# VH-VL binders against o27280: the designs that were tried, part 208

Target 1, 266 residues: o27280
Amino acid sequence: MDSMNVPEVLEIKRIVEESESVKTFIFSWDFRREVRPGQFVMVWDFRDEKPMSVSLIDPVRSEIGISIRRVGEFTDRVHGLSEGDLLGIRGPYGRGFELMGRDILLVGGGIGMAPLAALADEATARGMRVDALVAARTADELLFLDRLEAAGVNISTCTDDGSCGFKGFAHERLLTLEENHDMAAVCGPEPMMFQVMRILDERDVPAQLSLERYMKCAVGICGQCCLDDTGFRVCAEGPVFWSQELSRVREFGRYRRDPAGRRVPW
Short names: E, the ipSAE of ESMFold2; O, the ipSAE of OpenDDE; V2, 0.75 times the mean of E and O plus 0.25 times the DockQ between their complexes.

## First folded at step 9 (VH-VL)

Design M33 (framework fv_cemiplimab)
Fold by ESMFold2-Fast, scan of step 9:
Structure M33 (fold): chain C 266 residues (1-266), chain A 118 residues (1-118), chain B 107 residues (1-107)
Amino acid sequence: as target 1 above (266 residues)
Amino acid sequence: EVQLLESGGVLVQPGGSLRLSCAASGFTFSDYGMTWVRQAPGKGLEWVSYISGSGEWTYFADSVKGRFTISRDNSKNTLYLQMNSLKGEDTAVYYCTRGDYSYPFDYWGQGTLVTVSS
Amino acid sequence: DIQMTQSPSSLSASVGDSITITCRASQSISNYLNWYQQKPGKAPNLLIYAASTLQSGVPSRFSGSGSGTDFTLTIRTLQPEDFATYYCQQSYSTPYTFGPGTVVDFR
């Protein structure tokens, strides 16, 4: 790691409120450093740093966007910032999504729609047909519907409570959608991704999945890097993985481990 | 080549209604947001309305909100502006443009003149 | 609403001159600023977007700069076809507002 290891102090140019709990922070970006959908950056508020997926990649305006959900002390502090305030950004890091074929299905849950929104922009610009299944707990938590629509994406929604679209989980909605995609990209809660991956595998649709919990490992901040006992090290290869790679990981979508190594169900 | 051609501009009485059309060619129409921009004689440019590629999302300038509606027919590659309760202040050349949140207004039609007077 | 102002409202120049037009936003708009050229009796043409990026086919004598609230359009070595009205426009938020225009006349 050399120049990417040093944070750039960037001004927050614009803040978009995506929902009550999610904001997108937009910064000038020098595209001599390539950024691909599915990659992440480390966001530094001068006290702590956290990995955040890139949700907007705009070389025309020389900007990137980073979407952040309010879930703890760090994100609460960042949500309190205003346009004109400063943040440290380093990266990008990680393996991004790869596009293939003519048709792509995006399946996103909650904040997992953030990296998929950036991917939708690239896929549509390449002339692909894009279908998105956008899932959330409630209608108010569905993200990026207006942006996806503006990009020409065909949208299906589902909410756990039935307040918008299909009443149920993403994988239940997916079972009611037609089979007609050359590939898929999936990002969201791990149990959702596991169920979606299983269905896509049965349909012979190759899928790429983004695992947020392994982003820290990609930058060398890692307590447990191995996904299982095979010696497979996720931190060097993530956060985006092909479904065939994840099918070998017994704990994916079933449980996580706390710092003591105990299994905690999803 | 991208082409946008407006039509429908005529003289109309105050309080009247008029529908403008814009025929698009040379690109995949449904992939782009479309906008109407107007220019009163001897005056500057004023943004009027936007519609998303699918037609699901629309936005209006406050000066026309409630009186104008924007729509599109993607099967015909045509954009529309339905203008109701017309006022003298609506007299302008109306331009059809290709542009949305992510892109500037990169192509413009030649314009169609709407005159509102008695 | 974001208000856009331009200075000067008009200027007279000769072929070969270098001219600068300024545009100000009433609040920060990052680099969501576009410049358009309009010749008499014609529709506007996009010159510059994202404050400083030249549209394909636009001569290199045109350049844009600025960020936040203050922006400039510069035309180096003015040519006869450059006598026109120039408009800035913010695409930061709806309503998308234009500046009042700057008329560049032959001296």
Scores: ipSAE 0.000, ipTM 0.386, lowest interface PAE 18.1, mean pLDDT 83

Design M34 (framework fv_cemiplimab)
Fold by ESMFold2-Fast, scan of step 9:
Structure M34 (fold): chain C 266 residues (1-266), chain A 118 residues (1-118), chain B 107 residues (1-107)
Amino acid sequence: as target 1 above (266 residues)
Amino acid sequence: EVQLLESGGVLVQPGGSLRLSCAASGFTFSDYGMTWVRQAPGKGLEWVSWISGSGEWTYFADSVKGRFTISRDNSKNTLYLQMNSLKGEDTAVYYCTRGDYSYPFDYWGQGTLVTVSS
Amino acid sequence: DIQMTQSPSSLSASVGDSITITCRASQSISNYLNWYQQKPGKAPNLLIYAASTLQSGVPSRFSGSGSGTDFTLTIRTLQPEDFATYYCQQSYSTPYTFGPGTVVDFR
């Protein structure tokens, strides 16, 4: 049977406070249901269901982790939960990251580091050289630095305000990092990802980018993401896309849509 | 239903070239990485090459690097294997299969026999 | 390259028997291990992926276990259609490598 499409009620085993606004919720997981970095699950608080990226995949401990940033009513309610409380989990869903070559660059902005942290664990376990560029508005919003360091990742940081590492944006910091990589994985705000993609393309580094807004397409809940007529079928392939695929998405990095479907610049 | 159909296998002389094709149907071809696996007569399975769903990434077994090229045409739902500088050791049934490191090889074609001999 | 070994290379069994095939990886591959069945003159068929997850449509008499370097495939109550060659395969890293196969014959 397709048991992945039925929510399973799971107990919150452990909560890790990653920052003032981000928590990782850890659940026991039966790895007969395979989970790959870049995939997401639907999290159900018994009122609303929202897609959340998997940020920890630990088959040795039989655990998965889901990192959630406090941005609205649903996430505020989930942040109010404690160890022992219950959440519904459905999935995993979506196309995950593909790991190829010996050297990988990770570029993450804010909560976009969540799926990249899971990818970093897998890449380092495979013996790959991992360089991570971790970007945030301020130092206290940089995520997973201790976890990345423990995994042996080479870390560069940047903050908009200069409170940690390079003062500036991810793409500005990337321009000062000249080492070539076999591949890159990028997750964060679309304007950041667009600029990073352009630099990686210029350097002939194939990149995979994770787009949060296309997670609903992977579970079949998507009216708006299929409006543009391109050679690319958005609903079939999210949330992770190769940079070549994203070059066909006319909205990427330029504008978003509000709840009424109107174009709004980033 | 998912179907994969290989074609192109023939007898070829050492040093020759040959192109294999695999026609895919019953699924969204561009969503899946595709792989070629071969099996020499009376021997086990040997992975040959992989290509990503987009076609942007490719990987090869050391035994075929520099001689074989994998490609795909997503508009025609077709996978290709270009084989150059063929050796007797390349004699095998070549299977087209759907899958990669993150997804099992869940569907296989019937195979196409390539014989390299003088 | 990750080397895969299987034991035994062949075994003889009767219908109704329970058999176990072992697969070992030269380094840890977590649970990125798949099992395939191949009948003479036919293409391989996926039985199990992620070490222990049964492929849709595969009979429940097949089961897999293990993680890291040591893995097993068990067939309970062997049926006539189960006499075949079985291969393990790691999908942890390229090149994707197969075990040498285990031939299951009737006795």
Scores: ipSAE 0.005, ipTM 0.405, lowest interface PAE 15.7, mean pLDDT 83

Design M35 (framework fv_cemiplimab)
Fold by ESMFold2-Fast, scan of step 9:
Structure M35 (fold): chain C 266 residues (1-266), chain A 118 residues (1-118), chain B 107 residues (1-107)
Amino acid sequence: as target 1 above (266 residues)
Amino acid sequence: EVQLLESGGVLVQPGGSLRLSCAASGFTFSDYGMTWVRQAPGKGLEWVSEISGSGEWTYFADSVKGRFTISRDNSKNTLYLQMNSLKGEDTAVYYCTRGDYSYPFDYWGQGTLVTVSS
Amino acid sequence: DIQMTQSPSSLSASVGDSITITCRASQSISNYLNWYQQKPGKAPNLLIYAASTLQSGVPSRFSGSGSGTDFTLTIRTLQPEDFATYYCQQSYSTPYTFGPGTVVDFR
């Protein structure tokens, strides 16, 4: 019986430490409840629930993985858990990525590599050629490099400080990469995604962008998940959008909404 | 109505440090990214650095990366440029501008002259 | 880095003339090109952004065109206050780069 709206209490089967601030929590999953890359779940620690992107989808092992960055009280508590401990999982929710063509470019910043890692697995299993541009502030914050390499992904890195790969930002590195891609998928901070989208639009590469920060209203009830000028409810219509859908949103890349729905600059 | 006023430009020796300030008025400062652009005497314009409205995102020209830091205090409507390890080639009028990756540089201050010389 | 070139480096004109300045990017920048005017001893002023959009308050005699790598700024019916240096600037990717400038002098 599939029920997305009731949390299931699941045992943490395995924990992978991706970096000092990021862990992937792996659970047994019943794939009668289908999960696609780009979708998210609500993670409940029996006090609060927060949306988290699915970063591993493994039907062969019957497992899903959820990657969580330590940024506040909820995530700090979850990071304190051990294998064998319990968490509530509700979902999946949202529109996932769509794959088309033979070649895909992935552009990820920080924790935005989490949903893109799941997408990379699907794309390589489908026989697509996958190029990934992995961006972070420092080398220690680059995520999933070993997993992407093991999957056969062609990896380029960039760090703001030059500690690994290209010294600079994702969009600056992207200008030096070849243009031969049938599609792209982008996930990371909104200012990074805005600048990457501009380059991909010029190259006529259709791109899908994931707006993870708006995932806080999993069932589409909260009006604060709306984008400016369009009324898009990201939790219901997203979090994944095509670049042509975002081109009509003046708020994208410039402003975000706080918990009270007020406009706040990036 | 929009006004940007730079200050802090002085003569400084090579290897020295200097902080420039830009006081903004006539608009909601926190709604806009801000940029520093410089111009060496008798030369053209060179982009130096930008900062997003919240202050979380910063970008720098290759010639100043690691030496310059851009910051802002939205409560004081002030933009800063901290310049370290100054070189003769950093000699220029430094302009504060309103704009970033999402907005053109639509308003400019009058500039402040920084001279790096022994 | 994206390199910007301008042509001509300077030109002489009279009031009432129509002039054009060209700007070329070393790679495609779509329409992410801005034009600035700088009068002697003063700060630059934005004239045009997104290749062809006139900034509020700028006279309609100024116009911009182009996309990709080739761009033009046109000033119709040149006025005395238009004698200045003009710079193009790409806003497509950091580091943002300016052209070397075109000096428009009185003939």
Scores: ipSAE 0.096, ipTM 0.660, lowest interface PAE 6.0, mean pLDDT 87

Design M36 (framework fv_cemiplimab; at its last look DockQ between E and O 0.01; V2 from the best seeds 0.00; counts 0 for: pae O 7.9 > 2, placed apart)
Fold by ESMFold2, look of step 10:
Structure M36 (fold): chain C 266 residues (1-266), chain A 118 residues (1-118), chain B 107 residues (1-107)
Amino acid sequence: as target 1 above (266 residues)
Amino acid sequence: EVQLLESGGVLVQPGGSLRLSCAASGFTFSDYGMTWVRQAPGKGLEWVSSISGSGEWTYFADSVKGRFTISRDNSKNTLYLQMNSLKGEDTAVYYCTRGDYSYPFDYWGQGTLVTVSS
Amino acid sequence: DIQMTQSPSSLSASVGDSITITCRASQSISNYLNWYQQKPGKAPNLLIYAASTLQSGVPSRFSGSGSGTDFTLTIRTLQPEDFATYYCQQSYSTPYTFGPGTVVDFR
């Protein structure tokens, strides 16, 4: 559709403070443009444009939510906005998560829980049993716990510093959990996802993982989001990939490329 | 060719501190994670700590966690191991090796001996 | 932690023999197993990774096999330079534990 390529200027309807560093910005949305968990939008602040995952998909209220962590100049400016202020949004783009079976495991690190929160809402609405492993550096950075609990999700937590739940990394906690799931969905720091993927592959649990890469066009034309040795475009063939697809991607878990095309290790 | 050269191993007293260095050459240092592995005299190999290429992700064996710190200076192609609160059981040859969670340990230095004794 | 065991702990063999060293993990580690060779007074050297893939420059007389919990290193047509200690190591999860080693002596 032509309207997907041009940002629509939308008013910020509500802002939810998820943590000291993460806010969810909620907009009215016409659901004739369907949005799937795992898809992303390009957010334009009239200076720069960045990809952001959709964290809330609410057709009943005709709303979408976009969760943004403050990490740099662009996100600092967006965090300074108030309800009623304007942002440009184009999309949605990319391939979202596919649900299968009756029992799903979610593994999220930090802001990676944003698209998984949207997926949890859809999975519970379908009557699936949802277990979530929510990881962060500290307890204060664990996201969406109240929302997940209210949706009936069974939550396990881990923190690097042990301030909440299991002390350690997500893959270490995963090794201690009983695994009776039909599928898994994983999103977070790529080194975490790499280590989680190897465990899920050994257990023969079908897994979908959501990658983040630098994007410019978001529609597959400029090549900025391509993955080495495969030609997969994160904005078109992803951002959600099956673990079998990622097994062919040499850079996964190891490095990414910056806007200048230089290798940047994780 | 890939070369890794450890230095800094000496005799130290229990409770003391020591900083090991590993000079890397022959490859793009920042593209690779790095690891310290130790071997007590007459004993087998023990993984100590790993660090990702950027330095952002670090991992430690339980026996050294909280006492040892791993770091790297990618502008100097150098890996470091800061060892604090040293104990007799830390006595070992310490090897610098290339690799981390995502790569096998494919190149090794010759090692540097750390002795913790009063 | 994943415990690694090796068998035998020591063996003696002649040039030209074929020998087999086994490694067992306390839980499944898929194919995330590496083999290293260490000669007296020297650093370890990577032989095999991913259970069966030879590292560049390693002679074809070395081979690895196995998956899950049981793994094997085979040296066919043993050469004098193969006198060494051999270690397996799992790279499946932290801590990245090594086996206790197998000493291969020439008679």
Scores: ipSAE 0.246, ipTM 0.712, lowest interface PAE 5.4, mean pLDDT 89
Fold by OpenDDE, look of step 10:
Structure M36 (fold): chain C 266 residues (1-266), chain A 118 residues (1-118), chain B 107 residues (1-107)
Amino acid sequence: as target 1 above (266 residues)
Amino acid sequence: EVQLLESGGVLVQPGGSLRLSCAASGFTFSDYGMTWVRQAPGKGLEWVSSISGSGEWTYFADSVKGRFTISRDNSKNTLYLQMNSLKGEDTAVYYCTRGDYSYPFDYWGQGTLVTVSS
Amino acid sequence: DIQMTQSPSSLSASVGDSITITCRASQSISNYLNWYQQKPGKAPNLLIYAASTLQSGVPSRFSGSGSGTDFTLTIRTLQPEDFATYYCQQSYSTPYTFGPGTVVDFR
């Protein structure tokens, strides 16, 4: 629909400090332009452009939120911005999550919780039961806990160092949980997602997973985000994929392509 | 034979606290979600709270959220309902029942009466 | 929240009669609908789950049907012990909600 747009210059309406390294930038949004959880936008700071997941969708306030983790030069610049400053936003792009059934499990790691938080809002609004396994390296890196709780989400936490909840990785925690769900949505480090997917498949739980790859055009033209063997473009056919689709992707959980097209192991 | 036996129902004042217990037998307790359902005198049934078999997932009605806590001790085959900040509208017979998620409430205790009155 | 309604709120019947109780959900709940019977001073008993599956030990004169938003409980050849209050309940999503109940009494 609106897959090839020029950036719209928007004013940062509000900034939410999610953690030491994560901020959510809130913008006024015209919802005549539909946006779905799992979709991403290209954020332009007038120097560089990066894909970012939509983490908040609020039709009532006519706002969207984009959560950005501080990881490099671009995000350093963005994190230096204040309310009232301007950013270019184009999109949304990609395939978002689909909701099925009555009970949903969310499994998120780190900034991967961004699109899942938006999904949680929609699912709870629909009256679905939402269980969320929120993982991070440490307690202070766990994202959106208060927000999820306020929405009525049942939360289980997991931290690498055991500073909050289960000590270990998300897939290890999942193995200790016996409850099944109608579907699962997963987003986080790819090795985590790979392990989680295998467990869910073994349990016959339909799962959707959001992938991250280097993106240049975001409109399926340049091919920079193509997945080996399948030809899937993360920006067009994804970033949300069903587990059955990813089962065909040899590189999933194993490696990715860098900007030069070289294989980079996870 | 599956059996559920509630206890702890008494008269309490508004703002008070009370903990209900449900002793389960006749089945593998940890394999089943458990639920509390209440019934005010002369009224219908109202779902209060559920807890998954492992105890990992808990669910609450909006009317009790933030005030009630559900828990279980699978080593003791016992379900609990901690009720804080009790109100008059919490007056009801509280039933312990086996079931959660898609599993129907197939076994019920005889209930325990909680009366909140000044 | 999913709202549950029942019709009628009460009905009078005689032994041997066939009666039907209707339950409606405010939104689709697929087949996640259960029926319970409750007698005065007693706990509810499960009759039917998954809209149409008869609970073990329940007489075959009880049957359930429906999917989506409209459901029915039918009691064929009503027996003296069947006079009670009947509740439908959706288990599709939390909060779980019950219908207001239908009282079946003697004509």
Scores: ipSAE 0.016, ipTM 0.504, lowest interface PAE 7.9, mean pLDDT 92
Fold by ESMFold2-Fast, scan of step 9:
Structure M36 (fold): chain C 266 residues (1-266), chain A 118 residues (1-118), chain B 107 residues (1-107)
Amino acid sequence: as target 1 above (266 residues)
Amino acid sequence: EVQLLESGGVLVQPGGSLRLSCAASGFTFSDYGMTWVRQAPGKGLEWVSSISGSGEWTYFADSVKGRFTISRDNSKNTLYLQMNSLKGEDTAVYYCTRGDYSYPFDYWGQGTLVTVSS
Amino acid sequence: DIQMTQSPSSLSASVGDSITITCRASQSISNYLNWYQQKPGKAPNLLIYAASTLQSGVPSRFSGSGSGTDFTLTIRTLQPEDFATYYCQQSYSTPYTFGPGTVVDFR
């Protein structure tokens, strides 16, 4: 669905405060540039450009939403903006989620719930039964619970500190949940996704996982072909990969790369 | 060769605190998750805590959550276990081992004995 | 939590015997099962990982099998140094859990 690569300066129409650290920025969108859950856009604050997952796709209002967690200089500046301010938006880019079957399990950690919230809307609109496992460090960091509930999603929560729902990690909670799903979609920190993928593979549930670190490869910013330890091309397209594809990547869940290409542990 | 050397085990009164250390050598320390496993006198092995290679991800047994913290200093090739609010049932030999969710516990130190008693 | 059980809790054997130890998980853990050996007063050492893969340096008389919930450790032609306690451990999910151990004693 990336048929037009044209940067555009858009007005921030509305800002939704999702938590102390997360805001959703809403823009009018021309849906002649179709957007699918799992795709991302490049957000430009007129100094730096960063990839951000699309968290809201609303053709009825002609709007998209981009959820941004405050983690550094760029995101701090963007969080300082108000309704009426301008941002550059380019995209959409990347491989979106593919839906199949009648039942889907969503497993999201922290800001990883952002692309999954958009997917939940699409899945429920298609008449699928949607179960969501929403994980965070604390209750205050659980995202999109009201939106998921409004969409008719069956929600389970877990927090590391036990402040809401199951006390523990997503993979620990998953072991106590119903096993039957036609597919799953997973997004969050790679150590979480690795452990969740392992459980889903044992249950023969095909899973798609979103790895935001591969977004740059999808737009051609990485001009080199990246190979994993097995010699398989790993950076050709993202951010969404099938679990079978990721099972061949020895670094998944263990290492990432810095700008110099050096291995950095999780 | 891979070597792990624990230290810090002593007699501590109930409610006290203690920090254990594990010095690693013979491998690139930051490439591996690390784990603490304990064994009470005459009993079996019990997993206590694991930490990822970067130190960002930590996991704990329910019996120690909120009382123990695991950390590492990759520049010094050292793993730590900070133990607070110690109880009699924390009495055990504490083993440092290489491994976490992504790797088996393949090398073990000799252990350090922690005794919690008045 | 995934509970691990072992049988027998202890067994007596002679040098040259072949012995079998079983381990059962309370739910499927695929092949994420490890076997450890511990001699009195010593740290454990890894024998087998991924249910059946022998750790480097471990004698070929040791073998592992199984998947899902049922696993077996076999020691063929038992040697004097094999008298020890053996533990299985699931590495499928936290909290990581060990079996209660099987003591292999001299007869």
Scores: ipSAE 0.466, ipTM 0.789, lowest interface PAE 3.1, mean pLDDT 88
ESMFold2 (binder alone), look of step 10: mean pLDDT 93; pTM 0.944

Design M37 (framework fv_cemiplimab)
Fold by ESMFold2-Fast, scan of step 9:
Structure M37 (fold): chain C 266 residues (1-266), chain A 118 residues (1-118), chain B 107 residues (1-107)
Amino acid sequence: as target 1 above (266 residues)
Amino acid sequence: EVQLLESGGVLVQPGGSLRLSCAASGFTFSDYGMTWVRQAPGKGLEWVSGISGSGEWTFFADSVKGRFTISRDNSKNTLYLQMNSLKGEDTAVYYCTRGDYSYPFDYWGQGTLVTVSS
Amino acid sequence: DIQMTQSPSSLSASVGDSITITCRASQSISNYLNWYQQKPGKAPNLLIYAASTLQSGVPSRFSGSGSGTDFTLTIRTLQPEDFATYYCQQSYSTPYTFGPGTVVDFR
């Protein structure tokens, strides 16, 4: 029996406005259904169902949170909801992050900070030292800074336009940071993740990267979750992958595929 | 056969604007990031700007940030460089290249000369 | 920004000579280093990428080596068509930077 495949209709307990385009929806959760940072849930608005990363995991208050960016019809409808309204939630699904060592670096771009915020909470609770590099195009698109600070995370910021912190991209900022870490976790646009992965690999820092486009594969919506490159086949359940796994994926950071299998460039 | 052909280079006064184009053929244009590299007369190569295959990601050298804009039209297999607030230091041959953060600059066009002079 | 330097700035050589050009990065760039050749009045062409991988169609007399901060381009038996300017370029991080170039001319 798999109770995670049946949507539970849950009341929206609280909504946090993270930015002009991002909201976090908080629900009461029965933690007999374990959920870990890096996993996602399927959110059902009684018309369509979409995968969303879990951004808050709070067993003490028996709550989970999901952060949603407005990008289309489904997310526009969900953003129109209020506290007390209902959504269907099923899951959790997918491979979560693994924690190792004493020190962790988080590198997040835009909404990619959502699963990393949940990871920061767990790493901090585990007694790890957490450094976060939070990147966005502009200062108003930087997410979770107050929450990360409250958790005791050491924060560095960068924006493309220089409106907050370092002026430039995440990988450019990372090059100016000289501290080593036992591991890293990265989530954001694939071009950012590709370049960050290169730097971490050169520094011998094992990294885990979360890729949104593999969430559907984890729930069986896609036909296959095999990654082929030059005859090397890796069948892996996302959304979290180790950097060594991604170094063998030709598509990573370059293009993805639509439902018809056609290449869609980044 | 991969071909890249630049056009648009002319004499422009300081403070003026100019749009360069690069026509690409012989490959699936949208599968590749593209880059502009320039070379001042008698000088070395300088990376100017890059764009991802979709056009969503753009990168610029510090010397041109805020003044230049890179864009592409994948339906027309064409790369563009919009140059604003031109300075004498922008005088150079501008090369269109195939390649970005994930690919070396493996094919180059012939270049188009931009002269910024009073 | 990552600064690239090349040595020598120029060298004179004869057909049949073996020559070596050095490229240095101001910080470690792993193997994300490319070499380009530019002939007078022509666009550059890619010779080597990932420090040591020959681009298809490039003669085997060209070879690249190195990692981290120190890189070398070697041309074993110099041919007339090899008299050109050679540039290294780091592809490790934006902004991408080129070396100042090495001019290889007739003795």
Scores: ipSAE 0.079, ipTM 0.653, lowest interface PAE 6.1, mean pLDDT 87

